# Ledger of designs, part 29: VHH binders against Dopamine receptor-interacting protein 1 (Dorip1)

Target 1, 310 residues: Dopamine receptor-interacting protein 1 (Dorip1), of Mus musculus (Mouse) (q4kl13)
Amino acid sequence: MKTLFEEIKASIKNNYNQDRSFWRPVLPWGGVFTIKAGRKAVSCTPLYVEIRLKNTCTIDGFLMLLYVILNENESFPRELSLHFGREFVDCFLYLMDTYSFTTVKLLWIWDKMEKQQYKSEVHKASLVIDLFGNEHDNFTKNLENLMSTIQGSYCSNWHCPTRVQEDQQRTISINPPQEIPHGNLIRLAVDELFCSKIELCEERGCGGLREFSQRVFCHGAPPFVVLNMQHWKPEDLAYVPYYLDLSDHKYLLEGATLFNKEEHHYSAAFQIDGHWMHYDGLRNVNLILLNKPPEFLLLSSLVYIRATEK
Below, E stands for the ipSAE of ESMFold2; O stands for the ipSAE of OpenDDE; V2 stands for 0.75 times the mean of E and O plus 0.25 times the DockQ between their complexes.

## First folded at step 15 (VHH; framework vhh_surovatamig_d1)

Design y3 (from x3 with T101I; at its last look DockQ between E and O 0.01; V2 from the best seeds 0.00; counts 0 for: pae O 16.2 > 2, placed apart)
Fold by OpenDDE, look of step 15:
Structure y3 (fold): chain B 310 residues (1-310), chain A 119 residues (1-119)
Amino acid sequence: as target 1 above (310 residues)
Amino acid sequence: EVQLVESGGGLVQPGGSLRLSCAASGFTFSHYGMSWVRQAPGKGLEWVATISPSGGTTDYVDSVKGRFTISRDNAKKSLYLQMNSLRAEDTAVYYCAKGWISGTYFDYRGQGTLVTVSS
């Protein structure tokens, strides 16, 4: 067993050696199965927290557990700050306290994973989508449009009869909150996930290249997708898809940040070893097994994980 | 099993005082920080105060600073919240919580005691 921090560090190191395209191991993809107090509790807090990673754990579970650990352990924040920077830790805690869970997820991914991995022309590993609409069909259509909508194109051939094409269809907007800390950085990170689509112009044997405004993944389908559900109503929770199709891959819902209507606080639901878990730090029994995500809670964010290749 | 039982809530006039108590059992009380949180009607849970295991360090939400005092008696396994200069906005169910957390998540909390500040 290792401390959470040690596990994180090890995961980062291992990721560099095994897969440079995604920082999957940095997150508890091996599963945050158990948190155990360290050797000796001094001054009412353990010296360290041990974490056993066994099964897949979502970002939601990880972040919430991390939040709890950071608040309960005096040494861990310092140690983590040495590695990730004090500003990051402070920002993380602030955002968690202000219930900016989606932003926290993005910040975690972008700031700590992207800086080390993505700035060096490594594959983007995440996609964030702001969801709107009250119907499942609209939801799905918007996601599809992100991948399929053509806004316009220009042919490189000056004599091409279809040199300029415009499409009035609107794509889904990916607009992280702008008035929150690091909003612009998050936006930039998201934008970097996409590249222009280039296609050979076949019109009348043109032979030119057409550049479309259509957004496509620069480096293939991301390993996971975070959806912002801020604009959804609680009653619309039933319309949340458990599956997403993006590019040639299927994504499965693995986690959610939830708002409890009765108590007006946030909790998390996430999958471990194929089972849904609900973590609520305000409950005596704060981790419970579920058959599915709670239906009477408002979703604040969703995490989808790419399914194994068919 | 961890148990936290709050008491001392009631009706009080604005400007009045009230003292809440929490009886803890099922864990080594002196080894853990303790907190008070509250939930006003129609609002979410709000952190109020935290005290270190030894009692040497305390922290408060800004709105109660100077008015509320958190304390503990480790021998009696008890947590206290002295509330002075009470305001209408202090009306809430108050919960005893186990842990150092100043956020919205705690290891354990009690069933709560209602404090109503009204003229």
Scores: ipSAE 0.000, ipTM 0.253, lowest interface PAE 16.2, mean pLDDT 63
Fold by ESMFold2, look of step 15:
Structure y3 (fold): chain B 310 residues (1-310), chain A 119 residues (1-119)
Amino acid sequence: as target 1 above (310 residues)
Amino acid sequence: EVQLVESGGGLVQPGGSLRLSCAASGFTFSHYGMSWVRQAPGKGLEWVATISPSGGTTDYVDSVKGRFTISRDNAKKSLYLQMNSLRAEDTAVYYCAKGWISGTYFDYRGQGTLVTVSS
């Protein structure tokens, strides 16, 4: 049977008439799930007859990216099952491949989000779940087991009050470098977070040199990483690297999420077999083949996939 | 492929000494802080000592301070633990670990080397 991923790839190969759009919407914004009241109802007393999802763009781009990533390498479903659970990964792929898009969003909401991350209420027999907010709070924050890193640092001054420190990060958020306006600013920012280095100790009155270990992934190098780019401006993004070296592992640019501040709306871009696609769940034709890599002017996140052995 | 191979364990009497070694490969050894951790029979993992990437800064769990010395040779990609004045309570499997390990989490370890301290 032909999966959604195989249909997308076929559409890319068969675009000879220059139709660059996918033939049906994939993962549309929002959603409505109707609770079947038929013969084999599982619940004897449901509190509502439908579920309505609002403002789902805060998870939609990443759900699409996750689907693409899980199909990029035969080993990734197994590896990601260690972090997400095998049941989640199997169900996620099945729901995407059967176009059960509202249900896959419910899977994320109920299995991976904590109750305080979203609002819900019953209105006229409809359960309304509202995901208004920030893509990083609603999606990437839930990748803690995958994204966690730790870095130790050591001050040469034995009198330093913080002589040995550890810094654990739950997600990867990089900041534009200070006073370095030229070159590959993203690579410099990644190196500032990850690479070993020696700097003047910032403790008041210390005067020692602080030595940083290379940052490591707490649970091993994941199949993909998400770089939080929300503090980056278009001027900082003259170059987006296609390759990164993270903790002695090579990573390749897989895609990005984009944020339109005026519309308060997220979209995504990603590549399949070297061809870039743009995804926007609010559009009637919501998956579009691009003729060149996107410019990344409204960048929210960058997504890199781990290069695997031959 | 990251590899850490511990050696130098054995049976010693209380008050004796041992020197543990760890041969590292598959990563840029000089860029990482390194640690020794141990697991006594029937117990969880315990952090023992850590050393900075250059070797200039070390730290130890209180129970081994003054008795154990961690060191490294970046040219040989090797980590060492000199263990003096050994006590029965030091009996454990000792592991070499890369990166900073606070005793709550660690990145990778080898198969370990057994140290038995008994009369």
Scores: ipSAE 0.501, ipTM 0.816, lowest interface PAE 1.8, mean pLDDT 83
ESMFold2 (binder alone), look of step 15: mean pLDDT 83; pTM 0.851

Design y4 (from x3 with G99A; at its last look DockQ between E and O 0.01; V2 from the best seeds 0.00; counts 0 for: pae O 15.8 > 2, placed apart)
Fold by OpenDDE, look of step 15:
Structure y4 (fold): chain B 310 residues (1-310), chain A 119 residues (1-119)
Amino acid sequence: as target 1 above (310 residues)
Amino acid sequence: EVQLVESGGGLVQPGGSLRLSCAASGFTFSHYGMSWVRQAPGKGLEWVATISPSGGTTDYVDSVKGRFTISRDNAKKSLYLQMNSLRAEDTAVYYCAKAWTSGTYFDYRGQGTLVTVSS
């Protein structure tokens, strides 16, 4: 009757106590699964592929974050549907709400892996994926591509064959300058990152232009942006901008996929009803309320969501 | 309340054997899959093995295949990991993990038991 999101919301009850944990049900993240995708699978090609999932914490965090964001922003589902497809987004939400977590993961991974294979024209019958450590190059690359899909503008060439389906961009990486010991390094890096940069689209001799920094959006601003904060120290996260301006749109920090320096594994943080939450699928108390985003990260991917026009 | 308590860790020489145990409580043990995960010093968590509720299906990380055996006793609400031919790289804290459902994904883990493989 109640959605997963509603249950999570009900647990908050305007309590700002950091020691407060959220009661069940909590998303069951982590573990291993062997997936066999065939012709009848949702969003799959007519090809049987076996994917072995060993560690799933990283992708779990991302999926949970995505779920929360989709439910917090009324326009986000529609906007995201334009990017991922309506059927995929609807299926994702439905499965999450029905607590079909395994299926959600499988469909998500299958969809992205399949697309990657098509683009590379390499069809593997069997894949081994370590989502926890991202030790497998194929998955790491695929995940990176997934996160990068919303970074740049569309190709200026309307006839570009990959204009809408391009998943081969690099994750936006922000690295602190080694020569600057102090200051708002992250903000400076962001500002530098979003400086105007136009490149030629080389796909099939397209010859179009793409802007990768200032994000000229031919089909509208993306619903969210992901910044890779790899190589930043946890203490430097104090300088993380909570707002990003892209073109005429404002983006707000809504969450992050996190690498915990102390525990040496991935987790997630996200906002719900104005509160920050931390999720770790390997903990007994795996969902806790925070007063602010966690600052114990060695690595993180920050997720910014486009603000609604008020 | 779900509780998982690992035991059996210790110091062992390379090539040696060790058997880990996990005592489970606070849930219907026989209805859930169980897993072992480990964390080596200075490294991230790593999945090691999973066993189905009935014990009929098992899966292992490649590096331990042929050396480790996961098993369970549902009557005793216990999970086991027999570790043979131990290597230095097997040194880690080993955790028992409970699946969310009869499937493979888990949401609880214990406090862990340390396994040190050293000459």
Scores: ipSAE 0.000, ipTM 0.237, lowest interface PAE 15.8, mean pLDDT 61
Fold by ESMFold2, look of step 15:
Structure y4 (fold): chain B 310 residues (1-310), chain A 119 residues (1-119)
Amino acid sequence: as target 1 above (310 residues)
Amino acid sequence: EVQLVESGGGLVQPGGSLRLSCAASGFTFSHYGMSWVRQAPGKGLEWVATISPSGGTTDYVDSVKGRFTISRDNAKKSLYLQMNSLRAEDTAVYYCAKAWTSGTYFDYRGQGTLVTVSS
C-alpha cells in the first residue's frame, strides 16, 4: 500500500499544472467518531454513542506538518519516538496513512493534551470536544520537552547576587526587535535568543558585564523546531529566512502556520519536494499547490527542520 | 557531532594533585560556557565548577573552592580542571559538560574520567 505521503507526491507531479489540489480530502476540520456499543461492558460504561470534534483547526495544521516532517528523513521517526513515544509515532503514521483522521485527532487529544486544555461536554448522547482557542494551548504547549533550551550567563561582578544564572525556556518565542529598523528581523531576533553575547548586567546596582553562553537544546537538537511568532505585525515580516543556525545546527524552513483574524481560523503552509502547499481543513480539504505566499494571513508559527550535516 | 573526551584521572593519595583535560570537537567551543560535574559511587551528579565562554568568570561548589581551578584554552578547544589537596570525598567519575551548571543532558557530556583518592 502507498502511504498518504507517497500519494501526495504523485499528485504533485500529475496535477500541479492543471488541478492545483490533491485529489482527496486530507485531515478535514472537526470530525465524528462513532462508538459501537457491545452487549456487556461497553453498554454499561459509555454515556454517549459518538464523539464530535469541533474547532480542530488549532491542531490540524500542526498534525499535517508533523506527518510531513516524519516522512522527511528516515531517522526522524526513531528520533521523535524518544520524545513522543514509539507507540504514538507508529499509531500516528498508521492512522494518517489509513485516512483515519478523526481518530488521529483523538490520539493527540487523549495522549498528548491534558484535560484542562480543552472543553468537553455530553449533549444528546454525543461527547462534544471543543478545541476552540489557539495553537499554543492546544498543540505547541505539548512540545515543550522537545523545544526546551537552556542558556547560562555569567556576571563579571563578584558581588552580583545572580553571578551565575541559567535561563531555561520551554518554547522558542520570538519577539520583534524594538530598535532595529530594517533587515533580516527574524534572524536577528533568533540570534538575540540563541547567540553568545556580552551585555551590561541588568541587576539593580550591579554595574558588571554579563556574558551569555550560546543557548543549547536540553534534549539534543530536535528534528524540527517551532518558532512562536506571536506579536509580529505583517509589516515586520518582509523576509522569512530559508535557514537558521541554532546551537551549531543548520535548520531549513519547512513550513508555517497561518491565522485568519476574520474567521478565527488556522491553516498551514509547507513544502513537499520543493513545492509549497497550503492546507486548510475548513475551506479546502485538499492540499493546494501554491504559486505565491498565501494572501491576507498572519504568521502564527514558523517550522524549521534539521538539515543533514553531510 | 558533539564530542567531549575527558582524560587525566587516576589513583592518587590524599593531599595529592591531578589535572583533568577535556578535548572538545563538533561545536564552536568558544561560544559556550563549560562545566565539570562529578558522580561519586552510588550518588547522583554534582556540579563542581563552571567557566564562562571567554574564561573571564568562574564559579565553584563550596567543597572545592580554593583547591580546584577551572580553566580553558579556546584556541586548543580544551577545558581543564586542576585539582589540588585532594580528599577521599573527591573520588568520582568527572565529566566535562557543555553550557550549564545545574544538570547534564545525554548529548552534552563526555564518557568521564575516574578519579580515585585513597591510601
Scores: ipSAE 0.534, ipTM 0.833, lowest interface PAE 1.7, mean pLDDT 82
ESMFold2 (binder alone), look of step 15: mean pLDDT 83; pTM 0.838

Design y5 (from x4 with Y57T; at its last look DockQ between E and O 0.01; V2 from the best seeds 0.00; counts 0 for: pae O 15.6 > 2, framework grips, placed apart)
Fold by OpenDDE, look of step 15:
Structure y5 (fold): chain B 310 residues (1-310), chain A 119 residues (1-119)
Amino acid sequence: as target 1 above (310 residues)
Amino acid sequence: EVQLVESGGGLVQPGGSLRLSCAASGFTFSHYGMSWVRQAPGKGLEWVATISPSGGTTDYVDSVKGRFTISRDNAKKSLYLQMNSLRAEDTAVYYCARGWKSGTYFDYRGQGTLVTVSS
């Protein structure tokens, strides 16, 4: 079985006279990103290398590879810093080293969005959700509740016969760590995904308006969702859904950061061009093609991508 | 808890030799590839060498080939780096890391041991 890594190696063009790039995947947020490769950027290749990946790649795969390159090449961080800034690169490495994978993903997305998308009034693309429950139905329901949970308000019409405040239901908490660099920015980014919902009060012809603190996507369903699974216990996780319904869109599982309890390390599972891959840098064959999605024992995060079809 | 503790660093003259050791605990040492990485002052992290779980396969960064030798003792849960013909450019904090070279994801590394090569 040919590994993706082997395929990548095979695709490496070591020509310093050409464009110096490493990886150009189609990323979940809809963009194409090119990692500029320096000397020895890929497996300590002495010369500049170019790898062109035309396939859709998940953020998990991307970040893992990026991390690998950054840790193996002393020059690449500098090169990357030219694009993202030194602080970003340092923060990225720190977060990866501290196993803050969800935060890393969000930070990456934030950075890209801030620089490229927000300025163009493109809506925020990512949503992080702290989940609870261990069943598929509960899992999905929690996401649904995030969107459907309302905090009722009084009708704007003072004469409304049914001016009742609906029961306040707690929404799923979205709490990126504040102690981590850029935590507040991540929080703000997530919060801005949602708008208040205003509805006409139709009770008894009131005609007033009711404002709900319901979480409604301001600009439609995001292109992808990152689910924070860090608070889940292994024994409490019975099922990881491969499909999610959110709003009027279907989402597909595209990646996961995994924690192996027995081995006390993290790995990643992700899809590239419709194929499931497993990356484990501690193994000899550390990037392998899977015949089926892996069984998840412990999860740090899940990444879902919106399907093309509604 | 996974622990990696480096030792053996110090001051050495150019051309000298030094042997680094890493004591591993908290995981099945023999199941993992191990690596040495280093960080020179003001520079980024650099991969130095990797050894397979069995010790049968080793790999080195080009700049240390022929000079450095990575080895391991699985019974002692120890990783070693024999450094010969040391050069000024080898000055760095050396870290023991768990993981392979090829597509290395070093999820754990020690606190490091300083190697200073100076006349």
Scores: ipSAE 0.000, ipTM 0.245, lowest interface PAE 15.6, mean pLDDT 65
Fold by ESMFold2, look of step 15:
Structure y5 (fold): chain B 310 residues (1-310), chain A 119 residues (1-119)
Amino acid sequence: as target 1 above (310 residues)
Amino acid sequence: EVQLVESGGGLVQPGGSLRLSCAASGFTFSHYGMSWVRQAPGKGLEWVATISPSGGTTDYVDSVKGRFTISRDNAKKSLYLQMNSLRAEDTAVYYCARGWKSGTYFDYRGQGTLVTVSS
């Protein structure tokens, strides 16, 4: 029933008091990391290698979301350790909790990204790492083990050359329906990808009925899912569902990543303690309470968390 | 919580028959394709048969075609494998699985039931 902006508006109505209870680690844009070289090599002058990070907005919003998600449920660090590795999750939480912000970005870059996903160049004593590009190339592509799904389909024609098919997806990319003019288009697109159905087989000359199984997660239902929304137009986003059923698991809206086309810049929106916050690492105040829907921002991703067990 | 519980395994003579059952719970059974997979001693997992959500379409590995029949009862949330003309090479632990015939793409499977074909 609720759109993302309606949820933000409701949150604002419930909290008119100025309160600084939202003090949390917040990632700044970019970063500089100084590496102290070994002393006593020559003349006791310290050697420094400086690592400079540029254009990190393609990962910053999701790193903030990951931190929020890991703190939403006491079991999520353990569950996500099965996918990211325990060392990564432990280091990530420690670095975020100790405000080691450039280091946590380096953890993602070096532990989760491949070298071709970013540009790097050495300037004298500095390594410059440039994450200019696409949020999905730089972050969500590295979630493919966690986000992998598969759907089988079965044609009733015994002679169909594609009688049993399997469709594996490495991301959860949903496309706006073109044949349905209005309604909750996001739920419809999710159902098109996930739900069981029966259609006429599209194999040339077949004429059979093709039955689709419910889509499932290849590695079990994850603590969170990311819907890739990059093909959606603003007019298609009138309704963002608060709740999704995915493979018989209930998921609740946790946040979104947003894209400013003019600035080529990503930001994020998410809830902290029931209050919608807008995170933008490029601004002086990186985390602010949302009091109105952000203007001129496109939806890049929707993030849902698996409902808490009782 | 998704649960799959196999039963019906045992010792049988070559040429004999067994009927395996799988009780499903914790999910909307009728929405999912289901499979039987098996693992012979010291070997990897082998897909045996699959059945569509409605039960209208089935498929089998070549080595069991004509001998095994997969079926389901969506009202009872149960999956079955009728195994006839059993051979020594059918000896394996049989698993009921939610998913498709590709090995790593069964998101849930049971604990298995042992079928031994000897003498």
Scores: ipSAE 0.426, ipTM 0.795, lowest interface PAE 2.6, mean pLDDT 79
ESMFold2 (binder alone), look of step 15: mean pLDDT 84; pTM 0.860

## First folded at step 16 (VHH; framework vhh_surovatamig_d1)

Design z1 (from y2 with G99A; at its last look DockQ between E and O 0.02; V2 from the best seeds 0.00; counts 0 for: pae O 12.5 > 2, framework grips, placed apart)
Fold by OpenDDE, look of step 16:
Structure z1 (fold): chain B 310 residues (1-310), chain A 119 residues (1-119)
Amino acid sequence: as target 1 above (310 residues)
Amino acid sequence: EVQLVESGGGLVQPGGSLRLSCAASGFTFSHYGMSWVRQAPGKGLEWVATISPSGGITDYVDSVKGRFTISRDNAKKSLYLQMNSLRAEDTAVYYCAKAWTSGTYFDYRGQGTLVTVSS
């Protein structure tokens, strides 16, 4: 049985100039990804890879790029192993090669949860429950809801018949502010998104208040935040905030999926031991240190993890 | 319109058992996770249990683990909560809830059924 990576390579073997694409289910219930592969540079060893996602979250794209990078670069697995651990990297590759995509996603999330803040099996079980459904629409919705960042408090009226705590049906969609303030636009947008809002209870005659605020999991703030940056202007994405301080919680940027607008291909950036690495599969020197995002790259997604409380 | 109708509540002695039922309508029941939540007098809602759409995965609040069992019959569009070894602290109105997340959050709930555990 061919590995995913072998399939990718096979797709471009006969014609380096022609983009080849194929569909794969990234999750059992209908989440799919499309891989387009080719070679734009005759002198480059790595593959050109474009990843498109449908009915899934952006973290899958991140993971797919990670997979490709790990297979294409000989040194990257070692370096990444220093950061994530050898076992994680090996397991990740194995699972991807065996098409265990759901497990991969869980592994990633659980790893982050375990290492950063969460040790509860109940919490992991809850995550699993959220990720499994019987149809792709429901599954997608559950996944989106799981990754949502907003929650509603109990009604302040103790006698409210509908005094409930509820989640918001919101995906993590951070858009540029309408007014362009001075400063870090991404941070400001995120802060605005995570700003608590107080609303009147919708129960007729209740008069109570509900607070909608950043989602708090069993052990605190969400372990990760995936930002979809597709709605942002390229010029606004020239700089990546390496950390976010949201609601007294600090998040560290873990990785980014980048789109080169000029070359029309995807690349990736990863933080390793406080340093950033940028991978570009279309370049001979495909792995470089990066202190900030390269110019003229569009950030397609950002992956943040909650900072360890040291 | 989503409808959830709970039944099976009542008065029971400590150590006793009770089985709650929930009849669901207005949505594709088999496609959604379901939860039980409860509200004791003067307290807020508390998540109790969640079951995946297929029923293959379940989770419980710690205080009821080993005592309560959540189950479902998708053909009957029904959710169940088997409650064993009931305690006074289990006294609450129990609600069936349509879950869209880990069970702590839901978008719809029923009118509830009262469970009273008392000697």
Scores: ipSAE 0.000, ipTM 0.251, lowest interface PAE 12.5, mean pLDDT 63
Fold by ESMFold2, look of step 16:
Order: structure tokens, then C-alpha cells, then sequence
Structure z1 (fold): chain B 310 residues (1-310), chain A 119 residues (1-119)
């Protein structure tokens, strides 16, 4: 039997260059997991006979993206196993490929989230797990062992109280510039965070020049990065870069998550073999091949993959 | 791929001098601060010196101040450590490291170069 990824690729080949829905539901919003008779839940007391998930859109888009990323390059499962653990990666792929979608969400919740990151309670013999919130709290916060970066800076004034300084970031949050020049604002904001530069030292009374090293990934350049874009306005998103240079590694746009503020709902878009797809777990047919790249007016996060190194 | 190749180590008597070199490739050398880090036998990693991307700003661990000089040549993509007035406690494997060092995270790729200071 074909993997889910192979089924998706086969569906792309069968299209007539039309924007069409062509796939059974993938990662439907929420989920129910029924516990077998004679087994007891070890995670919760009192006893329950099923687990119900709700408000899972805060992880669903990223789980779909992670699945695509793990299948894009034969080396990525090995590399990501260093950060997620081999057992997680193997189980994740198995569960996705067997359409065990509620179970893969439980894998994320139990293996990667701490108890305080979500609410749960037993109600009428069901354990209800509620992932209401945002993608950072429920997904990207758990990527610190992959996404952590550090940047050193050096002041020319020997007497500066912060002469040599380090700035560590656990995830990558890109903020729009205060002054909004015309052009590629996203690339400028990324460069402000990552690139080497020389600026006047901001220490009160110092007067020296502060030199910044290029920002570096603490655990090596990851197979993918997530840029948290939650503070960007639609007018600032006219130019989403296809390529980024991060710590001297070329990264290519793989996809995005989108947030509808009025509905408090996340969806995602991503590429497979150059074809854009839209994913929305609330729709009955929730994976759609698009005729063109999506407009990123409701952008929540951008996802880039590391280009193959020769 | 990032590559850092250290050289110049050896056996030297106390009070002697050595000059370590590090050849860098696979990244834009001039955009990164660089450091020397050492590991004495049976001990953890110790930061020794750092130099800013331009080479204009340096800093040293107190135990080597006045004896060691870090420098770089961005055109040759090379980092150097001039080590004078060597002491037995300077015996270690010396590693070239990309970027400013923090805690347990060092971005180094080489095997290091052994410096032994003994009579």
C-alpha cells in the first residue's frame, strides 16, 4: 500500500491544471480515540473510555507541514531524529501513513507538549483535551531544540558595561520594521535579526560602535525553520521571499500557516513538487490543489526548508 | 559545508611560544565572530579568546590576558592565536570556533590541535 505522501503525489499527477479537491480528509479538526476494552488510561485519573480532542487547528497545519517536510528529502528523517527523537519520527510517519490522525495528534500532545500547555478534564467518561490557543503555545514553542539561535555583539569602547554581549532566541519571531520602507520588508526584517552589522552602541553614555556577528543556530542549521509572523499587517506582506539566507545556509519557502482572527482558526498552505496545496481541517474536503501560490494576507507563520547542500 | 582546520600545535617548554592557525571554509568568514576554545585532558571546554567579525574587538579569559593574542585575516579566511609565555596549565587541545560562544554550545568542526607544555 502507498504512503499518504505517495497518494497525494499521485493525485497531483491526475489533475487537469484545475484547482480541485482530490483527497480524502487529512488531519480532520479535532478527533476521537476509543480505548480498547480491558485497557486503562495511564495518563489520567479517573478512568475514561475515550479521548476527545478539540480546537486542534493550533497544531494541525504544522503537523501536516512536518509530514511533508519529512518526505521532501531522504536525509531529513535522520536529521530531524536528532532533535525530535528517532522513535517520535518513526511513529509519526507510521501514524500519518496509516491515517491514524487522532493518534498522531495525541503523539504530539503527549510526547512534545507539557501538561500545562493545554487543558484537559474527564467529562462523562471521556478525557477531553482542548488545544484552544495559538500555534506558538501549542507547536512552535516545542521546537527550541531545533530553532534556538545566538548572536554575539562587541562594543569598541573598552569600558562599555556590556562590552561583549550575547542574545539568545528560543524561536524565530520576525517583527515588522518600525519605519516601513518600500520593498521586501520580510527580507529586511530577517536580515535585521540574522545579519552582521555595525551600529552605534545603545548603552547610555557609551558612544562606541557595536559590531554584531551573524546569528547562528545553536544546534546547527535545521532542515526547516519557522518564522513567527503574527504581528505583520496584510499591507506589509506584498513580497514573501522565496529564498532566505540564514547563517550562510540557503532556505526555500515550503509553506505557511494562516490565521483567520474573526474565526480564531488556523489553516495552512504548502508545496509538493512545486505545486501549492491548501489545508484546512474544518472543511469536509480539507486538502485542495491550488492553481497558483496562495496570497498570504492572513499570514501566521512562514516555513522554509534548507536547500540541498552539494 | 562548514570546515575549520586547526594547526600549529606541538610540544613546547614552559615559557615558550606557539602560533596556532585555523583555516575556514564553507561560510562567509568575515560575517562571524570567531573564538578559540580549549579542552585540557580530562576537563571540560574552556573559552580562551574571541574576536569580532572585523577583527577590531577582542576579549580573553583572564588566565591568558597579556600572553595570548587572537587575530584574523578575512581575505585568507584564517584565524590565529599567538601564544607566548606558555605554562603547563595551557596544555590542551585547542579548537577554532565560529560565532560567539555561549554555555555548552560551540560551533566547531575540526579535530583541534594539541598543545603540550612540559619540561
Amino acid sequence: as target 1 above (310 residues)
Amino acid sequence: EVQLVESGGGLVQPGGSLRLSCAASGFTFSHYGMSWVRQAPGKGLEWVATISPSGGITDYVDSVKGRFTISRDNAKKSLYLQMNSLRAEDTAVYYCAKAWTSGTYFDYRGQGTLVTVSS
Scores: ipSAE 0.525, ipTM 0.826, lowest interface PAE 1.8, mean pLDDT 84
ESMFold2 (binder alone), look of step 16: mean pLDDT 83; pTM 0.848

